VH-VL binders against Increased recombination centers protein 19 (IRC19). Designs and how they scored, part 3

Target 1, 188 residues: Increased recombination centers protein 19 (IRC19), of Kluyveromyces lactis (q6cq02)
Amino acid sequence: MVLIKSRKSIVTATNVCINSSSKFYLTEEQVQSLGDKEFLTASYRRFLRMRQFISKRQMVKESYTTYLRYKFKIEDFELKRSKLLSVSGMSAMDFRSSVQKSLCFLIKAFSISDAYSKDMIDDSHKCKKIIKNLLTVDYHRNRIINRSSNMYQYYRKDFTFFTDGQNIGLKQFEENLMRLNECLGTRL

## First folded at step 4 (VH-VL)

Design s17 (from x2 with heavy chain I54W; framework fv_disitamab)
Fold by ESMFold2-Fast, scan of step 4:
Structure s17 (fold): chain C 188 residues (1-188), chain A 121 residues (1-121), chain B 105 residues (1-105)
Amino acid sequence: as target 1 above (188 residues)
Amino acid sequence: EVQLVQSGAEVKKPGATVKISCKVSGGTFSSYAIHWVQQAPGKGLEWMGRIIPWFGTAYYNQKFKDKATITADKSTDTAYMELSSLRSEDTAVYFCARGYYDSSGYYFDYWGQGTLVTVSS
Amino acid sequence: DIQMTQSPSSVSASVGDRVTITCKASQGISSWVAWYQQKPGKAPKLLIYAASSLQSGVPSRFSGSGSGTDFTLTISSLQPEDFATYYCQQYDSYTFGGGTKVEIK
């Protein structure tokens, strides 16, 4: 049963379905014709709008916002990629395409349609678990590393991952996530 | 640098099963979207299904859902396709291909060499 | 299911000719079309993706165009190594065209 219907989304008793014409998607014009700064700003706004669907818990919403700020303002994705995958070349995927695919991944994780096949629903659930795990790992990393230090300072150019027990799990998670990024063309 | 290597040709009798492997190599990458495509003798290409080894879940063309089983072993970067209850109509070259994601789905940027499966009595 | 109707099924051409192959989708598929070349006894090779993007290493004589339902692959000046079968593919739900055999006149 549909409880609420709007131009932005359809909310039922069990599902949230985000329409492709909604404010949560980038338009073709925005992907192709905006300058880089304007494209990033438009993309950032769409990612922020997804915050409402991530979780009802304020703490999780704040973890999401912190991670988004890291991705858009701080992260050197190609440097991080080169260190995690031990490769010297740049990613094959166009920057704008990878940002758009990341947004689509996030929408897929939190938008389920009654028209979806079982395989599509299962895939959506797996995407959702990946996002939740990512945010959980990021929350614990920021908490443990100490807020008085620059967040993400461990992705400096001179950084080498620790092989002692305390950081091997973080390295493994981020390596696995980067391999997923290569497979999907995303920048999660 | 990316290479997909398939297992060799198979000759099977009607009712048998066959399992084809597709090993993906190319250095440091350990996860790929792998698709399977059938080409009957003198015919065109038909998509059978795909697996992202990372997710482990296979998606099928409805036509092949009861015929094919697609699996993957992440530790060896190898995908498998098993065909059950073989009939003469299953005689074909089977290709694996790596999917590159673009917006809605995958185009196939690298292909295996193909595996000929012949079903004869 | 989305059907891809490819034409012609066969074309006889000479070296230096311009060859045009068309592909029509039964439903709108935006630009989600790839083109593949297959030589006898070999695996297909990607030429074009996203309707018009040339794959790295593919000669510039190959070009793709179209959006929505109508798509075209063009070979501007046919070379001896271009005699092959060409397939279009929509990758929203993965259907191939029937193929076009480009053969010597």
Scores: ipSAE 0.000, ipTM 0.478, lowest interface PAE 14.5, mean pLDDT 79

Design s18 (from x2 with heavy chain A33R I54Y; framework fv_disitamab)
Fold by ESMFold2-Fast, scan of step 4:
Structure s18 (fold): chain C 188 residues (1-188), chain A 121 residues (1-121), chain B 105 residues (1-105)
Amino acid sequence: as target 1 above (188 residues)
Amino acid sequence: EVQLVQSGAEVKKPGATVKISCKVSGGTFSSYRIHWVQQAPGKGLEWMGRIIPYFGTAYYNQKFKDKATITADKSTDTAYMELSSLRSEDTAVYFCARGYYDSSGYYFDYWGQGTLVTVSS
Amino acid sequence: DIQMTQSPSSVSASVGDRVTITCKASQGISSWVAWYQQKPGKAPKLLIYAASSLQSGVPSRFSGSGSGTDFTLTISSLQPEDFATYYCQQYDSYTFGGGTKVEIK
């Protein structure tokens, strides 16, 4: 189901968010016509602009920037997915659709209107809680890595860090997040 | 699991049009890109274009933009490619393929069996 | 457009041989390279993606390497079912190499 509110924004838990032209949104034309590198760059810029809404605290904004950089420049999503879910084969979601849904998730988490129904307000709060939990876990993971190594970013690339028994709590969080990604079609 | 099934071989006269179908089963049709690839007899593979079924708009290799029209019907999980103003040079096997993305771009994880289009006078 | 130059155009090999196929991009494409196997009268089959990732169900004798502009597909010990044509592809803007026919003799 699609719900349209105050601004011509369509936000649902399971559907792709398609919005009118804005510095916070990708236009339908951009999603269709951009090459893959240009699409990634345009998407990265939109995610980065959301930083202003994540938190007023600089430390949280920095955690967000670090996580975003990891997602766009370092992460091998399909490899991570296959290892976390113990599945062979690739996810059912198209990349551009997953990126759009992830951006929609983030916009939904940090935007609210008096025109929204109670259900939409509740969904927004749930999305916000998920993002805040994600950033909290990422912050603690980076603290652990940094304490152990001057090259902490290296361990984010080396998935064996998550298979080390000492990091099982972090692995469990990543597994739960990947299951959420499967349910929603996102790439959080 | 995932399977792409194309329509059967076609024999056409010069100047005719032909429309090839590619039925996708397994997975979410609307979530993937569907690509079309031409292979002339005894030659290699050449990319023609792709469609994102969710948006309904296609993107083309400039070589084929005036020859091919790519469409999709989400209700039947079917992509189509129409070739217009057929000439003998269009004789080829046409493949559809599913574009799957990781962090690096869309590679073609599943392919249709191919459709031979013969243009003969 | 990004050109993919594949070498050799053909190679004659025997069962058990190590076969190496190279692919050169006209500009940097990071790891955005896939390798496909095509047997006569059949559709291509994905072997390798992201330059070095083995597709599920593909035998471990196949491996890919390279980044930037130079890429290699290796078959460590050729089997009878491996006699086919192999294509590299860059998937930034979807150009294929010219193909390499791996033939007996």
Scores: ipSAE 0.000, ipTM 0.455, lowest interface PAE 16.3, mean pLDDT 77

Design s19 (from x2 with heavy chain T57K; framework fv_disitamab)
Fold by ESMFold2-Fast, scan of step 4:
Structure s19 (fold): chain C 188 residues (1-188), chain A 121 residues (1-121), chain B 105 residues (1-105)
Amino acid sequence: as target 1 above (188 residues)
Amino acid sequence: EVQLVQSGAEVKKPGATVKISCKVSGGTFSSYAIHWVQQAPGKGLEWMGRIIPIFGKAYYNQKFKDKATITADKSTDTAYMELSSLRSEDTAVYFCARGYYDSSGYYFDYWGQGTLVTVSS
Amino acid sequence: DIQMTQSPSSVSASVGDRVTITCKASQGISSWVAWYQQKPGKAPKLLIYAASSLQSGVPSRFSGSGSGTDFTLTISSLQPEDFATYYCQQYDSYTFGGGTKVEIK
């Protein structure tokens, strides 16, 4: 177990954000003032700094790095969302807000203390389980999909990967994760 | 290191049911397919089916789909295979094995020690 | 549906001999072939995967070759611990060959 502590934190039932340290997340002022390229670069670096807290296991660390690269460099989130939820139009949540909420979710998952309320600790454990399950599913997806082809392009119009019987579990997991994203305003 | 440890030998009467366990240690249980293989006395190997624990759905060799039920319990890192309506021809050693994916399917990199099931009257 | 025909069913050999086992698929399976060694009363052990890739920890005297429908396992210089039954397997849909028992002359 790894603990992340901050003296100047906002702690709620649904999230824990560190306000006093920009090492792990962006402040509201930074989110507002940075240009788009600078915002993406700064956010990516903060997600990458969380790698040390995800697991001591090399396979899990590699899964995290692979998933992070997919999210920032490859994923078409709005297309993925539209296909999984069978909806039209863009998500209501602003991109920058969604990225920040996703980082707060990750920090909450790996930032627990005996000083927190029981509800807070239970919520943190649920977030940690979601992240661990996400990385395990992504590890299997990378093994199932030939990496010499387009590993993360199963949301293309002509791609039928999710209709294959062997991939029903993967589709169900990703649908549930996208519904969670809609509820929390995240982009996990 | 990775180890697959199976439950002990069983002697059953015709018509009975038997459930064999396969406990996986030393690796991430949910990250690998667990396969089951039958070997009748003096005979070769025959694939029965597989489960990937994180997905929970088992896939079967058509020959065994009405005989075997494959399940997994992620909380105990254990896979199970249940054989129903046992007949003398079900007498065999049953192996569990871990699958490693390569392009089209899985080759079996680690095996359990085997469980002998004897069906006699 | 894919049948794996393994030959010979048995071979008598002496320590130091070169042993070749053949496996033929009823249809093309690219390089999706593994080879296993099984000693009496023991579980099978992986020797070769992807037709020709040697599993870590397996002695270099073991080698695999072939693609499409015809595959071979070769033991270049048979050792006492190599007397066992060998199985090929196609892993597109998981059928095994009938096995080859390597026996002492």
Scores: ipSAE 0.000, ipTM 0.432, lowest interface PAE 20.1, mean pLDDT 77

Design s20 (from x2 with heavy chain A33R T57E; framework fv_disitamab)
Fold by ESMFold2-Fast, scan of step 4:
Structure s20 (fold): chain C 188 residues (1-188), chain A 121 residues (1-121), chain B 105 residues (1-105)
Amino acid sequence: as target 1 above (188 residues)
Amino acid sequence: EVQLVQSGAEVKKPGATVKISCKVSGGTFSSYRIHWVQQAPGKGLEWMGRIIPIFGEAYYNQKFKDKATITADKSTDTAYMELSSLRSEDTAVYFCARGYYDSSGYYFDYWGQGTLVTVSS
Amino acid sequence: DIQMTQSPSSVSASVGDRVTITCKASQGISSWVAWYQQKPGKAPKLLIYAASSLQSGVPSRFSGSGSGTDFTLTISSLQPEDFATYYCQQYDSYTFGGGTKVEIK
């Protein structure tokens, strides 16, 4: 059953199908030719448009927006990576490729088609579970940190928060997510 | 129209630090990557690292990870490279270059004039 | 790391000569190769990007070719201002060839 049909998506009671030619994907021209700032702006807009498919619940949408802002505005990814994995040297994949793979991961998580095989549907569900777990953990982390704006600023700037023994569970989650990023070439 | 202008030559003693600037004019600083390249006397070019000014995010060649620190100041359209614990083998010309995106990589379309750093006792 | 092997290390040539410089990558790099010209005491200048695309303002006597692992830079008719050192670069992870000095015969 089709509830909403448009050139960019088809929404039903049970699923959303996002076409690869839709405005939710970067165009080939944009991937090939934009400068870094322009590429990030275009990418950020695509990630932001995905908010409508993450959840109907306002709190989840707001958690998504907060996490997205962190990733694009605050995160020092290579510093975070080096500390969490105890490695030296740059990541194997350039940030542009990683951002593109991250957007594709997100679209895969929330796009299901009647043409999809059972394996493709199962993969989509696994991606969706990862995203929802990520947002849940980030929500709880921000709730704890937001007792002090200074603690939030210091955590994001230099990861002082990760040396605190009381936050061992959060550090373990971040380490596991970074290992997943290494395997997939993403920046989740 | 685009120009990368580097700070002047430096003469330093072993153990000192040096900070080289690269001011970008004529283009959108935040739209492009800034790369640093070392050229030892009479030798070839070696990539040291790069910064994405929009993020302030630096990547390093493993060889230079513990020697160089690359930073950017978006308000002045200037990238910096600091070399610590200078040794005679750090004597070289250091170039900054602008990385231009092409499908999957960045080629260096404009270069700074180079900064000679001499380390002598 | 991806290694770029450039040959020859030097070539002696006369004005009007055709000069060919070769660059070999240790693994496939598609067309992610740039060529730079460097004159003594000066910064490198971009000549070719994407293996075969001529940079704006560069004379048409310069051309690049190749894909995968084998790449060439050709100067069809050497001019006095072309005596310089030439470097290839793969820009997947930014390694340069050792350079080729084109010097007067």
Scores: ipSAE 0.023, ipTM 0.623, lowest interface PAE 7.9, mean pLDDT 81

Design s22 (from x2 with heavy chain A33K F55Y; framework fv_disitamab)
Fold by ESMFold2-Fast, scan of step 4:
Order: structure tokens, then C-alpha cells, then sequence
Structure s22 (fold): chain C 188 residues (1-188), chain A 121 residues (1-121), chain B 105 residues (1-105)
């Protein structure tokens, strides 16, 4: 295996180890003290830096970038949440904490450190499977929706995509992901 | 093996300040948060705050925000906690503990032996 | 803020007994729960993390279970060295339960 080592990360043929540094992580102080625009910009940049570790395949990297842009620029998370969970209240986790937890979920998914215990490695693999499934589902969703030019229309009041039998699996996946978000405090 | 070794017991008068240390050996200091926990005599455990040594940034339980100052020296693998304007109510055993650095939080895998701070007139 | 309510506050037990301690979170915390043992005059020691994972070197008579808001620590057959105070902790924002003292009957 070829080992590439840097101050920020250690990359091998089969593994990625991300060293703790502000380039990939947001500190609790940054989460509390940055203005809203600065927080979003700092978060977006860190999510983009993770693209190199998501996959070697250009198609997957592009899917990741498309999903990330959707999350930061288009998504109405609370509306999506209310429709998927059939609830009327706002999420309990504040916005900044949920974004921070989502970034840490992603870093955990794509890094394994020599300092990790066996249970931390197992947890990392579970997180990686979730992200892999998320990106796979998003890729298939975009192919289906792009044929009708209605990308990300699932959560509008008048949209009937959920009643289409071929898309029941997509709805179930999104419901399960939102329930995971509730449990973990994330915004995946 | 990993060890967290704290400074010895302190006896102080009301109004004084005290600074206690926690030296980490046998493991990676920079990949972890160092937490401080108070245990008053005959009472339970209460989290006070933590520091991320690689960033030098501390975060506090609001109850202890004006009482405690947490710092770290990466060159000596040592974390510190300073208590100011001591009162009899501050008499307690203070523990340092290690948790892996991750914004999602982690459990405390290793603990220091504790430092008794006694405030008496 | 997340409150951790631990019960009972004390339990009197004999060697060989099964002891169960419960911990309830004020809101859902997934499996972000650890259990610690503290003997008189000593630092706490990690027993269980992620609600159910046994720390290396800890005897197999200790086990943890639960998810969401309700968690339990079980000692299947109490030994003399197990008389101690036990604490649950949620480690998202670090609050401890009030502790359970396991004492000789």
C-alpha cells in the first residue's frame, strides 16, 4: 500500500486517516462565535474538502457536490422533516449544532485513525455505509427527476411523486434517513 | 499505557486562586479533549468544561464560566485549570479526564487520580 | 439541556446477586451513554460506552443496554470488588446521573 502523509491527513490505498485540525473540523468556539454567513461559508468549505475522500470516481464526486449544493442553497429542512415525519414542531437540535454533527458524521465515515479502538472503526464503517447509500439514492433520484425536470420536488404541497409505486423505496429511504437525523441530531 | 497525572492537594484561604495540572503520558495528547469534573464531598460528578489542546480553545459549563479557566500546554502535554476567588463551596476533588476529539462527543476513557482543593479560613 | 435521572440512589445487595441500575435521559440521545464505577477515594473507571459496549479489561458480568431515553447497567453476579458508586453519563454535552451506591446487605 502507498502511504501519503500530511499534516491534515494520512492516505493509504485502503484507508484514510484525517488528523484533527481546523481545516476539516469546526471547533465549538467557531460554531458559537461566527456570524451566520461566515458559519455557512466555513461549513461548506469543510464539506467540500471531504470530497477527495468520498470516492475515487468522478461521478460520485460530482453527485456529492450536487447533493452538498442542494443542502446548503435549496433545501427547506424543516419543511422536509415535517412532511417525512408527519410532525408540526421544529427540530429540537439547533441549526449550527446539527450542521457540525453532520460534518463530524462525514469525517467519521471516511477516516480511520491509528488511535481508533475497534468499536470506533466499526462505527466508522457503519457511517460510511449510510453515506454511500445516501449518495447512491440521490444519484438515482436525480436521474429519475431530471427526466421530468422536477429535481427535489418531493416536499411541495401539490407534488404527487410519493404516490408513484416505483418511488415508494425512495420515500422509505428518506423517511429512515430523517429518523436517523432525529436520533443523531444531524442534517444528512 | 496511558496515564493522566494530576498535581497534589492544595489548601487555600478564601479569596485565593489555585491552579491544578493534568499531565498526559503514554498516549496522543493532541487527538483528545481534556475535561474537568468537580466532585464536592459526598456528592456526585459534575462536568465543568473542556479544552481541545490542538486549538487552545476551552468551553465551559455555564455554572463554572466565571470560576474556572482551562488552559493547555501542548509542548509539555499538560492541561491546567485555575479556580479564582475561592470560597468554602469550592472545596472538592477535581478530576481531569480524556475524551477523543470529535464534535459528536466521546466517553471518558482515562481519568486522573483527582486533586483535593480545600478552602478554609 | 439534557438531564440524566438515575435510579435507585442506593441498593443493598449480597455477593452473587443480580443488580440492575437504570438511567433516563430527558430527551433522545441515541446510544451516547457511558457507565462509570467509582470506589471510595478513587477516580471513576469506564465500564461501558455506546450504551452496550464493554470496555477492555472490564469483567463480562457487567453489561449495558438501552437506546433513546432509557438505559440500564446490569451486574449479573455481584462480587465483593463491585461494591462502589456507579454513574451514567450522556457524552453529547456531558451530564452525569446522580449516582447509585451499591452497598453490602
Amino acid sequence: as target 1 above (188 residues)
Amino acid sequence: EVQLVQSGAEVKKPGATVKISCKVSGGTFSSYKIHWVQQAPGKGLEWMGRIIPIYGTAYYNQKFKDKATITADKSTDTAYMELSSLRSEDTAVYFCARGYYDSSGYYFDYWGQGTLVTVSS
Amino acid sequence: DIQMTQSPSSVSASVGDRVTITCKASQGISSWVAWYQQKPGKAPKLLIYAASSLQSGVPSRFSGSGSGTDFTLTISSLQPEDFATYYCQQYDSYTFGGGTKVEIK
Scores: ipSAE 0.000, ipTM 0.447, lowest interface PAE 17.6, mean pLDDT 77

Design s23 (from x2 with heavy chain I54F F55M; framework fv_disitamab)
Fold by ESMFold2-Fast, scan of step 4:
Structure s23 (fold): chain C 188 residues (1-188), chain A 121 residues (1-121), chain B 105 residues (1-105)
Amino acid sequence: as target 1 above (188 residues)
Amino acid sequence: EVQLVQSGAEVKKPGATVKISCKVSGGTFSSYAIHWVQQAPGKGLEWMGRIIPFMGTAYYNQKFKDKATITADKSTDTAYMELSSLRSEDTAVYFCARGYYDSSGYYFDYWGQGTLVTVSS
Amino acid sequence: DIQMTQSPSSVSASVGDRVTITCKASQGISSWVAWYQQKPGKAPKLLIYAASSLQSGVPSRFSGSGSGTDFTLTISSLQPEDFATYYCQQYDSYTFGGGTKVEIK
């Protein structure tokens, strides 16, 4: 695992972004002015650049890339949310803001800075643990139902995957992650 | 309907510790952050910190870092705030509030009724 | 930290009056401002979020405006139940304004 080493950070109460590593985050001007296609492409590229910090192990890097492609190309986030939380209606989260917060979550998880307080270091470790757990769960899920380009469609086609007794732990993890997304405004 | 219910008023002597509870009902406890706000007598509101029950990690205002400890018990849908080494300056009403996330952070859509903590010598 | 300067600290008004309360942030905070009403002995109540969005159940006489650093809460026609203290809050890092007490004239 490699950490981003930076002496400069943009810090808010809800997230940390590295301002001296502009290639890993979007500027406010970019977030506000880019068209939807350009915003998604620019964001996807930033998420891909984080791959180098997730792990030195090729298998983990591949799991990260697979999950990232699922998030950007396949996932229906609002449908998944409604099924996991048993709620109707859309989240109040602004789409562009939630994508940016998710990127900052990754940056916080894999960054180190002399400017970080004790609380920020603790949050960084917690974020890192969540990302590693997420990738481990995704890897396990892919092994259980065989890898394919359509494996992530179980939220749309067959919710019974989560009613199988051996998969109850996966449902619990997915629910907890979605509750975290509600609290932080992220789309992990 | 979402409701936050706090424990009752406390009278403590200097140097004591107090633990205030905030029970959440009518909504999903784990889906929201629980924040704590101090209001000294006749004064305004000051943010103390928050906890996301799902993560269990508390985040503090620097002013309260060594004074307050915020915890959560997901099995009882209850958040707690403990104040240590009480001094007369800690006399205040303490509110818990539910944070609703919007873009940059949380605004507080539902509040507990408040708990008066009086520290008297 | 971000300072929120609220003015006036108090205002004396009569039923039917238009009341305007201003809040200035020391740094740009986009529209990340909420306004709360607090009556004596009670918890604060959310009125406005995202600078201008009216919370469900709040009377339409309340309105918010502003972006960046300058924010305003307006009560278009003050009612007897509106005599209270009002607070602005920026929610990037959770600082409150000093409060404005709206008192009967």
Scores: ipSAE 0.006, ipTM 0.534, lowest interface PAE 10.9, mean pLDDT 79

Design s24 (from x2 with heavy chain A33H T57Y; framework fv_disitamab)
Fold by ESMFold2-Fast, scan of step 4:
Structure s24 (fold): chain C 188 residues (1-188), chain A 121 residues (1-121), chain B 105 residues (1-105)
Amino acid sequence: as target 1 above (188 residues)
Amino acid sequence: EVQLVQSGAEVKKPGATVKISCKVSGGTFSSYHIHWVQQAPGKGLEWMGRIIPIFGYAYYNQKFKDKATITADKSTDTAYMELSSLRSEDTAVYFCARGYYDSSGYYFDYWGQGTLVTVSS
Amino acid sequence: DIQMTQSPSSVSASVGDRVTITCKASQGISSWVAWYQQKPGKAPKLLIYAASSLQSGVPSRFSGSGSGTDFTLTISSLQPEDFATYYCQQYDSYTFGGGTKVEIK
């Protein structure tokens, strides 16, 4: 059953199909002509538009928004990468390319097509699980760091937090995610 | 109009340090990478490094990692390149250039006028 | 390290001549090639980007072609103001060719 059909997307009760002309992608002209600040602003808006497909639950949408704000406004990605991977060099991937790949990862996670093979559908579901697990881990990490009982808090990355043996599981998750980023060229 | 204006020529003794400025006007400084290029007398162009002003990250050609330090001041729309432990082989014209994104990297659409650094005893 | 080999190092030409300059990359770089013109005592000026795209304000007698490892800059009818040194650049990791000096014959 098709609930909503547009030039940019087809929404059903169970999934979304987002086409390449969608408002959820940056145009070729935007990728080529925007400056870095304008590119990041345009990208941030595309990531925010994806919020509608993450979950119907307000708490999960708020979690997504909190994580996205952290990624774009607070995170020092290269410093985080160097600490988690124990490397001294900067990422070889241009940040613009990695941001685009991250958006494509998110669209792949929450968009499915009838033209996709079973393997492609399974891959999409794996990506979706990664995003949902990431948001769950971030929620619990914020609770621990900010000592709140049941609410999302302002997130601030504290690398010394992971030197505590009791937090090794969280460090391992962050490290595995960063290794995934290296493999895929993303900035999840 | 976009314009990159560099500081004036410098004459330094061996072992000295020099800091070259590149002021960007007519465009959004934080929207573009600023690159530095060396040209020794009678020689070709060699890339030294770049800075992403919005993040404050600098990347270097390995040849120049221990020689050059690239910084940016967003409040004055100015990028800087500092050369340490100057030797006669550092005598060159140094250019700053604005990087414009295309797919895998940045081509240089606007250039500063160049700064001649002469190292002599 | 991607090496850019530019040829010839120098060419003597007359006004009205067709001039071709070639540039070879040591590995595949798709179309990530720019061409710059530099006159004595001046900063380089962008002519071509993405191997074949003409920069705004650059005369149409300049054209670029190629993909992968072999690239060419062509000046269809050389003008007096075109006597200069030309550089190719790959911008995947920013190496320049050695330059080609276009001199009066």
Scores: ipSAE 0.006, ipTM 0.560, lowest interface PAE 10.2, mean pLDDT 80

Design s25 (from x2 with heavy chain Y100E; framework fv_disitamab)
Fold by ESMFold2-Fast, scan of step 4:
Structure s25 (fold): chain C 188 residues (1-188), chain A 121 residues (1-121), chain B 105 residues (1-105)
Amino acid sequence: as target 1 above (188 residues)
Amino acid sequence: EVQLVQSGAEVKKPGATVKISCKVSGGTFSSYAIHWVQQAPGKGLEWMGRIIPIFGTAYYNQKFKDKATITADKSTDTAYMELSSLRSEDTAVYFCARGEYDSSGYYFDYWGQGTLVTVSS
Amino acid sequence: DIQMTQSPSSVSASVGDRVTITCKASQGISSWVAWYQQKPGKAPKLLIYAASSLQSGVPSRFSGSGSGTDFTLTISSLQPEDFATYYCQQYDSYTFGGGTKVEIK
């Protein structure tokens, strides 16, 4: 596995990255001051930079890229969130914070090496498992439906290729992921 | 935390069918792959196939495609493996295991205790 | 079909010894290798995944290394509970090595 070895990046328990460098994440000043389009573009580029650390396999890299495209260009996250959790909308700053925390979650998963403490290594492994499970679900959905399409697009259109039991399982997965997002402050 | 509990040992006659269960508890994602592994007496491990319960589609090792049928019941978080037309060479311990995805495939992070199937006449 | 050749098939060792087990793939499998420990009458237990990543809860005396076709599991200082059979596995298409029995000298 490819790992980022960096002592300049500190990822906290709350999925916040602290560093003077903005190559892999946005600083708090950038999160607060960038225009909407600039913020989304800069964030997307940083998520894409993580692609090299997710996997060496081309198919997994493609699944990751497809997932990112869906999240940034297609997904109506707030509608999905309100339906699954029956909660009110998110503020613009909470939105930006959740995007940044999602990126820091990825950095945490791939930035700790065996040279660091066991607690940091264990935390990194847990984050990595969550990401790989998420991509595994997307990979197998896309494989069954269309190997070049993102499953979350079909879910939004009331996807019916699976039995009622399978559809219930997909909805349960989405709800569990959304509850995790609420606890961590992320947008996975 | 995560537990895989398999059904008890079975003794069958040649030609019979046996169905083994694997109940999964704990964890937050019902989309984990469940794999089945055979271990003949005094021999090593051999992968048989897997299912992801949320999708219901099983994939098999070609060697076991005509012997084994893998299914899952999502409502009870239970995976099943049925062996048909049993022969003495099917005598083995059968394990279920949970798969974690890494790049190319799954490594097995939690295992059931195993189910001994004895085929004798 | 990818074959995993594990060496040695058996090793006799004493508590405190350094034990090294090797596994060779018939073709390149990057780092897609896991190592399992199996005690008599029990299910296998995951020790290492992705060739070198230590599973949570596994003692630090266990380590894995390698990439491509050659892989190694090392136990730096053998403990009484480590006498068991060890298996490597490639998980590109799920084949296991033949196993290495670590037994008392």
Scores: ipSAE 0.000, ipTM 0.436, lowest interface PAE 19.4, mean pLDDT 76

